# Ledger of designs, part 6: VH-VL binders against q8ixk2r445to577

Target 1, 133 residues: q8ixk2r445to577
Amino acid sequence: FFGMLQNKGLTDYCFDYNPPDENQIVGHQVILYLCHGMGQNQFFEYTSQKEIRYNTHQPEGCIAVEAGMDTLIMHLCEETAPENQKFILQEDGSLFHEQSKKCVQAARKESSDSFVPLLRDCTNSDHQKWFFK
Short names: E, the ipSAE of ESMFold2; O, the ipSAE of OpenDDE; V2, 0.75 times the mean of E and O plus 0.25 times the DockQ between their complexes.

## First folded at step 21 (VH-VL; framework fv_traxivitug)

Design t21 (at its last look DockQ between E and O 0.11; V2 from the best seeds 0.00; counts 0 for: pae O 6.7 > 2, placed apart)
Fold by ESMFold2, look of step 21:
Structure t21 (fold): chain C 133 residues (1-133), chain A 121 residues (1-121), chain B 107 residues (1-107)
Amino acid sequence: as target 1 above (133 residues)
Amino acid sequence: QVQLVESGGTLVQPGGSLRLSCAASGFTFSDYWMTWVRQAPGKGLEWVANIKQDGSQKYYVDSVKGRFTISRDNAKNSLFLQMNSLRPEDTAVYFCARDYTYHWGSYFDYWGQGTLVTVSS
Amino acid sequence: QSVLTQPPSVSVAPGKTARITCGGNNIGSEYVHWYQQKPGQAPILVVYDDSDRPSGIPERFSGSNSGNTATLTISRVEAGDEADYYCQVWDSSSDHVFGGGTKVTVL
């Protein structure tokens, strides 16, 4: 799949990546922003290796979660996807992170009015459901 | 520790006025929206009004619009509810609560113990 | 959401699971919050944003929210869980809305 990765419950919000230095795409947090499709910040590819790939920029980035963390951070993609970069987009729309055994939820970031994707215990919440458009 | 203490609840006649106060401590009051929630005797919870950190935005349940005014004094860590044209259906325990408001929602993480307002002939 | 529908009561044996529903049209698009209120006390927040727990709330309290129904689940119910439980959303078209409350009786 390629396109905007949207949240079912948080209507019209998409994965968005907008690093403060456009030449340094690694190490910054993925956010949620209103879906607009303008520019390149909201386009991701879900690959056969179960990666969520930011490939509209070179070098390509892959979404990862570092051990013990709950935030989605951009890493460089590798030839063989590391375990911390593998997500299963399930038939019901849940986005399961294999290594942590947790699901991606649209969550409010504490101390701000912004939303981010974070790992949480898997539930049937529509805020844990995602689809490409 | 967060504390919210309501005061000012008393018996008042229909058509009368009453001002409720809420004294806050244990947190930075000006960082939070604040809310009033009421509960009629033997009934459920009903949201009444809330107010933004700087007082610039105020929202009310329809049944109290034009009669109630929410306000705050951040220098005194105080929240207020001015209630005019009181009706018997305004009889309730009034709770002050700390309000965490964001684009998609609002929830109330700390509550006072409430003050009873009785509107009766 | 003008109205959130909760059952008036739920009875549950100690050690079993209580499920408290909150019905609303497309409530899965709202963030749902849950409060516990014991007799003579102020409410306390037990679940917020569908499924998150404040510090100090045990893991046996959990939540889900999809479609037209949000659910608060209390696993391994204890006598101390006997209380009224309220769901709540904020809907810009209908203000802040509480459900009617559910009395949980542990017997």
Scores: ipSAE 0.256, ipTM 0.804, lowest interface PAE 4.8, mean pLDDT 90
Fold by OpenDDE, look of step 21:
Structure t21 (fold): chain C 133 residues (1-133), chain A 121 residues (1-121), chain B 107 residues (1-107)
Amino acid sequence: as target 1 above (133 residues)
Amino acid sequence: QVQLVESGGTLVQPGGSLRLSCAASGFTFSDYWMTWVRQAPGKGLEWVANIKQDGSQKYYVDSVKGRFTISRDNAKNSLFLQMNSLRPEDTAVYFCARDYTYHWGSYFDYWGQGTLVTVSS
Amino acid sequence: QSVLTQPPSVSVAPGKTARITCGGNNIGSEYVHWYQQKPGQAPILVVYDDSDRPSGIPERFSGSNSGNTATLTISRVEAGDEADYYCQVWDSSSDHVFGGGTKVTVL
């Protein structure tokens, strides 16, 4: 699967990554932004290694969850996907993080009008359902 | 499984005080806003108060402002409602509910069974 | 402040469709949520964000919201659907607001 990764509940919002420095594409937080279908920052790929890759840059970035955190951070992809970069995109649209045993949920960023994907306990909410378009 | 269990509801005289508790389990309590909703006997639902994950934000319905205080202890997975200067119109079943808040709205996806508070002389 | 208006009661025969309205000024611009409450029980979320349905809630339950009216629709009504139903909205200016509730009676 590849393309825009859209949230079902938070209509018209997609995974978005736009690092401030093109020479340093890792270490920043993945956010949610209105789906615009234009180019690089909203193109993701779900791989057979259960990675969510940001494949618009070399080296390739892979979404990871750092220990003790609930945010999605861009790391470098590795030949063998590390445990903190493994996600299961379920048939029902839920995006499950294997290591944390939590689901990715579209959420409001605290003290902001913006939105971000956060790890939360898995629920039946459409805010935890995602699809590629 | 998500569970919310309220306690502390009892009979109290007007002007009295009461503290309600809500014990949460089956989810990461600190990840969610929490809310109190009450229902007077034979009446509808009324939102009372809610509290942010870290307790830094609290909101109340106007009729309880200055009298009620919502708080939480994330280490104990507990939500509280301190009720002072109680009035007969505060008589209700008080529900604890998990609060999903986003940019343009909020809803309550899990509720406890409630605890009855009766304010009467 | 937002005011949500519901009919006090709705009667419906088994197998038929019940429609519960929630009226509010420009309510179509807000997300409406619906709760089911049976006697002596806690409320249950049955519809959120106008038309989204939690898992475990039958597809017989659906919601819509437009103009000044939100509607909860219960198709193929069963005896077990007899309950009180409440609509609810929230915005930063008017806090959380519930409708007055609608008692659905299955004839």
Scores: ipSAE 0.018, ipTM 0.645, lowest interface PAE 6.7, mean pLDDT 91
ESMFold2 (binder alone), look of step 21: mean pLDDT 93; pTM 0.952

## First folded at step 22 (VH-VL; framework fv_traxivitug)

Design t22 (at its last look DockQ between E and O 0.05; V2 from the best seeds 0.00; counts 0 for: pae E 6.8 > 2, placed apart)
Fold by ESMFold2, look of step 22:
Structure t22 (fold): chain C 133 residues (1-133), chain A 121 residues (1-121), chain B 107 residues (1-107)
Amino acid sequence: as target 1 above (133 residues)
Amino acid sequence: QVQLVESGGTLVQPGGSLRLSCAASGFTFSSYWMTWVRQAPGKGLEWVANIKQDGSQKYYVDSVKGRFTISRDNAKNSLFLQMNSLRPEDTAVYFCARDYTYRWGSYFDYWGQGTLVTVSS
Amino acid sequence: QSVLTQPPSVSVAPGKTARITCGGNNIGDEYVHWYQQKPGQAPILVVYDDSDRPSGIPERFSGSNSGNTATLTISRVEAGDEADYYCQVWDYSSDHVFGGGTKVTVL
């Protein structure tokens, strides 16, 4: 799949990657932002290796969660996808992180009116349901 | 000035039916979700049901699904709760409230005075 | 987030600060709303979206929400603040949820 990865519950919000430097793709957090489709910040590829790729540049970025963390951060993609970069987009729309056994949920960032995807215990919440536009 | 006035609460036997009404004034009724919240005597608040501005979406707490029906008539600025198959545990004051529903939640900024429903044999 | 836990009561002297907690797993991910209810009356909204006040609610009422705990704070408590207080969230998969309520006694 390729396109804008949208949340069912938080309508019109998409995965967004906003690195301050195009030459330094690694290490920044993935956010949620109003879907707009401009500037390629919101275009991701879901691969047969269960990666979520940010592929506007070479080398390509892959979304990862480091052990013990709940934030989605950008790493370099590898030839064989590491365990921390594997996500299963299920038929019900849940986005399951295999290594942690947790689901990606749209969540409010601290006390702000901004939003981020985070790992949480899996539920049937529409905030844990995702689809490509 | 926003005003919500509930009516229709009375004593009914178990298995009976009752229709509650809420008359709204002082705001554009059709622009808001509306909700019912109940409170058993001496107990806390429990959300019962809500309904979207145009009536196209309705949600219920599990304990009343299949028994209660929320509805609205925007031409008459009125909200309704049809309660069927009433049980003693449905005994409560039923409040009508204006429901501000958005992507991540909802809150109830104006409430009526409530109407008492008593279900006992 | 199917259960919100509140202490059943809080006692506070006039002029002091009352803090009412609302516990839920990762409740900081959600917007929390607070209601005041005096005996025989309808609830009124005192805080919404964690920390915002409706018009007419004095600034003595404030709120915060992070991690697993939301808190309603009433500073310079007055006798008129004696009431039950409820927290509330909405979860698409768990209905609207109220806490069990906290009775604030001013003594």
Scores: ipSAE 0.046, ipTM 0.716, lowest interface PAE 6.8, mean pLDDT 89
Fold by OpenDDE, look of step 22:
Structure t22 (fold): chain C 133 residues (1-133), chain A 121 residues (1-121), chain B 107 residues (1-107)
Amino acid sequence: as target 1 above (133 residues)
Amino acid sequence: QVQLVESGGTLVQPGGSLRLSCAASGFTFSSYWMTWVRQAPGKGLEWVANIKQDGSQKYYVDSVKGRFTISRDNAKNSLFLQMNSLRPEDTAVYFCARDYTYRWGSYFDYWGQGTLVTVSS
Amino acid sequence: QSVLTQPPSVSVAPGKTARITCGGNNIGDEYVHWYQQKPGQAPILVVYDDSDRPSGIPERFSGSNSGNTATLTISRVEAGDEADYYCQVWDYSSDHVFGGGTKVTVL
């Protein structure tokens, strides 16, 4: 699966990543932004290694969850996907993080009117449902 | 831990004015919408007003528009409700609550214990 | 002007399941939130966004929403679950609205 990763509950919002330096793409937080389909900042790939890959740049980035955090941070992809980079996009649309055993939920960003994907306990909320468009 | 403490509730006559305060602690106050909800004696909950993080947006229930003003001081972690032209039907326990507002909804995840406002001649 | 309708009371035996309904026109298209309030206490959020549960709230509390009815389900009811329960919605085109509340009595 590849393309825009859109949230069902937070309608018209997609995964978005726009690093300040295109030559150093790691270390920043993935956010949610209105789906526009322009550029490369909303293009993601779900791979057979259960990665959510940002493959518009070289080296390629993969979304990771750092220890003790609930945010999605861009890391470098590795030959073998590390445990903190493994996600399961389930049939019901839920995006499950294997290591934390939590689900990715569209949420309001603290101190901002923007939105971000955050790890939360898994529920049947549409805010935890995702699909590629 | 999140704490919200209301104050200012007292007995006032109809037509009078009163200012309620809510002291917040245990979280980044300036990061959240804040709301007032009231509950008349023996009755249900009624949303009254809420205010955006920077105070640039304020919303009110129709019955209090033109009479009540919500405000906040982020430097003091404080929420306020200025109530003018009070009526007997404004008698209630007034709760302040932390407000999670997003594009498709809003809910209140933490509440204070409330302060009683009694409007009576 | 939106109206949320709740039954005024629900009685349930300990260990059984209580279901509190919240009716509204096309309420299934809105996110519904639920609050528990015990006498003399502040309300507590127990379910948000139809079915999400805040940290610290027991798994016995669950929510659903479809059509014209949202439902708060309390399984394996305990004496401590006796309280008033309120549903709530927000529409950016309207005001925040609470249901009338449901008194849950544990027999």
Scores: ipSAE 0.027, ipTM 0.683, lowest interface PAE 4.1, mean pLDDT 92
ESMFold2 (binder alone), look of step 22: mean pLDDT 93; pTM 0.952

## First folded at step 23 (VH-VL; framework fv_traxivitug)

Design t23 (at its last look DockQ between E and O 0.05; V2 from the best seeds 0.00; counts 0 for: pae O 8.7 > 2, placed apart)
Fold by ESMFold2, look of step 23:
Structure t23 (fold): chain C 133 residues (1-133), chain A 121 residues (1-121), chain B 107 residues (1-107)
Amino acid sequence: as target 1 above (133 residues)
Amino acid sequence: QVQLVESGGTLVQPGGSLRLSCAASGFTFSSYWMTWVRQAPGKGLEWVANIKQDGSQKYYVDSVKGRFTISRDNAKNSLFLQMNSLRPEDTAVYFCARDYNYVWGSYFDYWGQGTLVTVSS
Amino acid sequence: QSVLTQPPSVSVAPGKTARITCGGNNIGSEYVHWYQQKPGQAPILVVYDDSDRPSGIPERFSGSNSGNTATLTISRVEAGDEADYYCQVWDSSSDHVFGGGTKVTVL
């Protein structure tokens, strides 16, 4: 799948990647932002290797979760997807992170009025449901 | 560590006025929205009002608009509820609560133990 | 948001699972919060943002929120879980912020 990765519960919010230096894409956190489709910040590909790729940029980025963390961070894609970069987009819309056994949820940042995708224990919440458009 | 202590609840006649206070400690008071929630005897919870960190925005349940005024004094870590034109239906325990108020929602993570307001003749 | 509908009471045996529902039109698009209140005490937040737990709330408290129904689930129920439980969403327009409450009885 390719397009804007949207949240079911937090309507009109999409995965967004806006690194401070657009020529250095590694190591920054993925956020949620109002879906707009302008520019390249909100376009991702879900691959047969279960990666979520930021591939409108070269070299391509892949979303990862570092050990013990709940935040989604951009890494470089590798020839064979590392376990921390594997997500299952299930039929019910849940986005399951294989290594941690947790689901991606649209969450509030406590210090602001903004939203981010975070790993949480899997539930049936619509805030844990995602789809491409 | 976080502590909220309400005071000022008492018996008052219909049409009367009363001012409730809430003393806060154990957190940076000026960094949080604050809320009042009430509970009539034997009934459920009812949100009453909240106020932004700097006092610039205030929201009220419709039944108290024009009669109640929420305010805060950040220098004294205090929240207030001025209640005018009181009615028997305002009889309740009034709780002060810390309010995580964000664009798409509010929830109340710490509560005081409440102060009882009784409005009757 | 319209009225948040909760059952008035739920009975559950010790060690079993209690499920407390909160009904609302398209409540799945709201973040739902849950409070426990024991007699003579202030409410305590037990779940926020559908399924997150404050520090000190055991993992046997969990939540979900989809479509028209949010659910608080208490697994391995203990006598100390006997309380009133309220769901809550935010509505600055002034009505129906809290559900009517559910009394959980542990028998």
Scores: ipSAE 0.308, ipTM 0.813, lowest interface PAE 4.1, mean pLDDT 90
Fold by OpenDDE, look of step 23:
Structure t23 (fold): chain C 133 residues (1-133), chain A 121 residues (1-121), chain B 107 residues (1-107)
Amino acid sequence: as target 1 above (133 residues)
Amino acid sequence: QVQLVESGGTLVQPGGSLRLSCAASGFTFSSYWMTWVRQAPGKGLEWVANIKQDGSQKYYVDSVKGRFTISRDNAKNSLFLQMNSLRPEDTAVYFCARDYNYVWGSYFDYWGQGTLVTVSS
Amino acid sequence: QSVLTQPPSVSVAPGKTARITCGGNNIGSEYVHWYQQKPGQAPILVVYDDSDRPSGIPERFSGSNSGNTATLTISRVEAGDEADYYCQVWDSSSDHVFGGGTKVTVL
C-alpha cells in the first residue's frame, strides 16, 4: 500500500513530512496537512515489514516513535525494522503501534490551528482511521 | 485484562439447534473482528467463522455454511453463534477468540476457555 | 484450500531445543502464527507474523519462515512446555487454516 495516507475523521488531511533539509530527512515530526496529491511530501508506503516508509528520498525514512513520546518522528529505515517502527494497519483502518500498544490519532496541535498524528489509546473514533489514497 | 467467556454448550440431538454466546471484557469489543474456532474431542483446531467490527462482513468454513450464523452485539460486548441442523461431526469445544485482522494477515491473540457442544442421538 | 503439515509429535529432553515444523506450498510468502495448547486449556498465541512474540511469552520461543517451511523453536525446553502446538495462516481468500498440531513431549 502506498500513496497519501488520509484520515477518515479529519476530512481531507493526510500524513505530511517536509524536512527542512532534503539531504537530512530524519529527526523531524510527521504532521497532518491538507491532502494535495502533489510532490513527495505526502507519499508514504506501508510495507510487509510493518513500516511506514517515506521513500521519496535517499536514504529512505521510516516513521518511528521514540521512547516516552506520543509523536511520530522520522528515522532512517533499517534492514530489520526496529520495534519502535512497527505499525499494524488494521482492516478497519486503525493504525496500531505495536510497541506502545496505542493507535495513531489525528489531533489538533496544542495552541495551534495545525494538526498532527499522535499516539492515543485505541478507540473507534474515525480520527483513528486511516486509508491510502 | 482481556477476557472472553463462552456459554451455551450442551447436549443436543442431530438436526437440533443451539446458540452459543461469548461475553467479552477488558478491551474495546467493537474495535475488533471476532472469531469462533472449534476443536473436536482429541482433534485439532478448526476455524469456524469470523465477523467484522460492524457485522457487515461474515465468513464461514465451508462445512457450516447455510447452517451456522455468526453475529454480535457491540452494545453488550457479546458474540454469538447460531447453530442449526447440527450434525454429530459438529461435536466440539467451541472457542471464541479476538481476531486481530490487518492488511497483511490475521491471528487470534486472545481466546476463551471454550464451551462443549455435543451432538448425539 | 491451503494445507499446513505438522509432524504429529516431537520429543525433547529438558534443557534441549525443540523444533516444530509447519509445511506448506510457498508458506514463506505468508505470515505464520503459532499457538500453544495444554490439556483442557484454551490455546495461547506464542508467535505471530513468523517471528514476533507477544508480551509475556518468553524469548525461548522463536519463529522463522522461509520457502515451504515455517518453524517454531523452543529453546531450553522445560516440563511446562509440554503441549500441543498449532501453526496457522490466513490466505487472501479470507480462509483461516490451522496445521494438524504437534504434540511436544518433554522426556
Scores: ipSAE 0.010, ipTM 0.638, lowest interface PAE 8.7, mean pLDDT 91
ESMFold2 (binder alone), look of step 23: mean pLDDT 93; pTM 0.949

## First folded at step 24 (VH-VL; framework fv_traxivitug)

Design t24 (at its last look DockQ between E and O 0.06; V2 from the best seeds 0.00; counts 0 for: pae O 6.8 > 2, placed apart)
Fold by OpenDDE, look of step 24:
Structure t24 (fold): chain C 133 residues (1-133), chain A 121 residues (1-121), chain B 107 residues (1-107)
Amino acid sequence: as target 1 above (133 residues)
Amino acid sequence: QVQLVESGGTLVQPGGSLRLSCAASGFTFSDYWMTWVRQAPGKGLEWVANIKQDGSQKYYVDSVKGRFTISRDNAKNSLFLQMNSLRPEDTAVYFCARDYDYVWGSYFDYWGQGTLVTVSS
Amino acid sequence: QSVLTQPPSVSVAPGKTARITCGGNNIGSEYVDWYQQKPGQAPILVVYDDSDRPSGIPERFSGSNSGNTATLTISRVEAGDEADYYCQVWDSSSDHVFGGGTKVTVL
């Protein structure tokens, strides 16, 4: 599975990653932005290792959840996917983070008009459902 | 498993004060808005107050403004409702509920069993 | 302040479909949630965001919302569905508003 990772509930919003330095792609937060299908900032891949890869540049980045956090941060992909980078994209569209046992939900960023994917308790909300387009 | 347990409800005279507590467990308390909802005997549900994750925002139903104060202690996974100048019409079962927020609103996905507050002379 | 209007009672025979309405001005532009409350118990979320259903809630429970009316539909009603049902909306004033509640009686 690859392409734009789009939210069902938050219509027309997709995973978006735009690091300040293209040569240093790790350490920043993945956000949600209007799906535009242009460029590489919205191109992701779900791998058989349960990674969500940002593979537009080398080395490849993988979305991770750091300890105690509910945000999605870009880390480097590893030969063996670490536990904090493992996600289950379920048939119903829910995106489950195995280590935290929470689901990725489209949410409004604090004190802003922007949106971010956050870990929350799993529900059947369309805001927790994702699909590749 | 998410659990919410209210306490502090008792009989109090009009004009009196009372502090309710809600102990939360089974989830990351600091990630959620929390709310109080009350139900007078034989009546419907009435939203009373809610509080943001960090306590920086608090909202109240008009009838309790100036009298009730909602607060929380995230370190203790606790929600509180300080009720002053109590009136007979404040008599109700008070429920603690988790306020699940998302991009377009919020809903109460878990509730405690409630604690009864009776205001009577 | 928003006002949500529910019928005070709805009677339904077992196996039939119960429909509980929640009226409000332009309620279709807001997400409506529904809660079930049985006597002496805490409310339980049965439908949220108009039509989403929490885990553990039977698919017999469904919701819709358009125009000025939201509707909770309970298909193939069972005796255990007898309860009070409340609709709820979060408005732009940062208030949560409940309907007056509907007592569903299974005949």
Scores: ipSAE 0.017, ipTM 0.648, lowest interface PAE 6.8, mean pLDDT 92
Fold by ESMFold2, look of step 24:
Structure t24 (fold): chain C 133 residues (1-133), chain A 121 residues (1-121), chain B 107 residues (1-107)
Amino acid sequence: as target 1 above (133 residues)
Amino acid sequence: QVQLVESGGTLVQPGGSLRLSCAASGFTFSDYWMTWVRQAPGKGLEWVANIKQDGSQKYYVDSVKGRFTISRDNAKNSLFLQMNSLRPEDTAVYFCARDYDYVWGSYFDYWGQGTLVTVSS
Amino acid sequence: QSVLTQPPSVSVAPGKTARITCGGNNIGSEYVDWYQQKPGQAPILVVYDDSDRPSGIPERFSGSNSGNTATLTISRVEAGDEADYYCQVWDSSSDHVFGGGTKVTVL
């Protein structure tokens, strides 16, 4: 799948990545932002290796979760996808992180008016449902 | 240790006025929206009003608009509710609550024990 | 959201599961919070943002929210879970809306 990765419950919000320096794409947190179709920040590819790739830049970035963390951070993609970069997009729309055995949920960022994807225990909440458009 | 302590609840006549206070401690008061929620005797919870961190935005349930004014003093870690033109249906326990991140949805993570307001002849 | 509908009561045996529903048109697009209130006490937040638990709330409390129904689930119910439970959402007109409350009785 290619396109904007949208949340079912938090309607009109998409995965978004806008690193402050175009030459420093690693190490920043993925956020949720209003879907706008300006493909530079909101275009992602779900690969056969179960990666979520940020593919508007070379080298390409892959979304990862570091051990013991719940935040989605950009890493460099590797030839063979590491376990912390593997997500299963289920038929019901849930986005399952294999290593942690948790699901990606839209969440309010603490003390701010912004939203982020975070790992949480899997439920059937619409805020844990995702689709490409 | 987060604490919220309400005061000022008492018996008042219909048409009267009353000012409620809420003293906050154990957290940085100016970082949070604050909220009043009331509960009539034997009834459920009803949101009344909230106020932004800097006091610049205030929202009210329709039944109290024009009669109640929410305010805050961040230097004194205090939240207030000025209630004018009181009616018998305003009789309730009034709780102050810490309101977490209002803009896209919010929840009340800490509550005071409440102060009883009785509006009766 | 203008009205949230909760059943007025739920009875559950100790050790069994209680499910408290909160109905609203397209409530699955909202973030739903749940509060527990015991007699003579202030409410306590038990679930926020549909499914998250504050510190100190046991894993027995869980939430879900999809379509027109949000649900608070209390598994392995204990006598201490006997209380009134309220759902809450933010209204797009800047009001907060509470459900009418559900009294959970542990028999």
Scores: ipSAE 0.089, ipTM 0.719, lowest interface PAE 5.7, mean pLDDT 88
ESMFold2 (binder alone), look of step 24: mean pLDDT 92; pTM 0.941

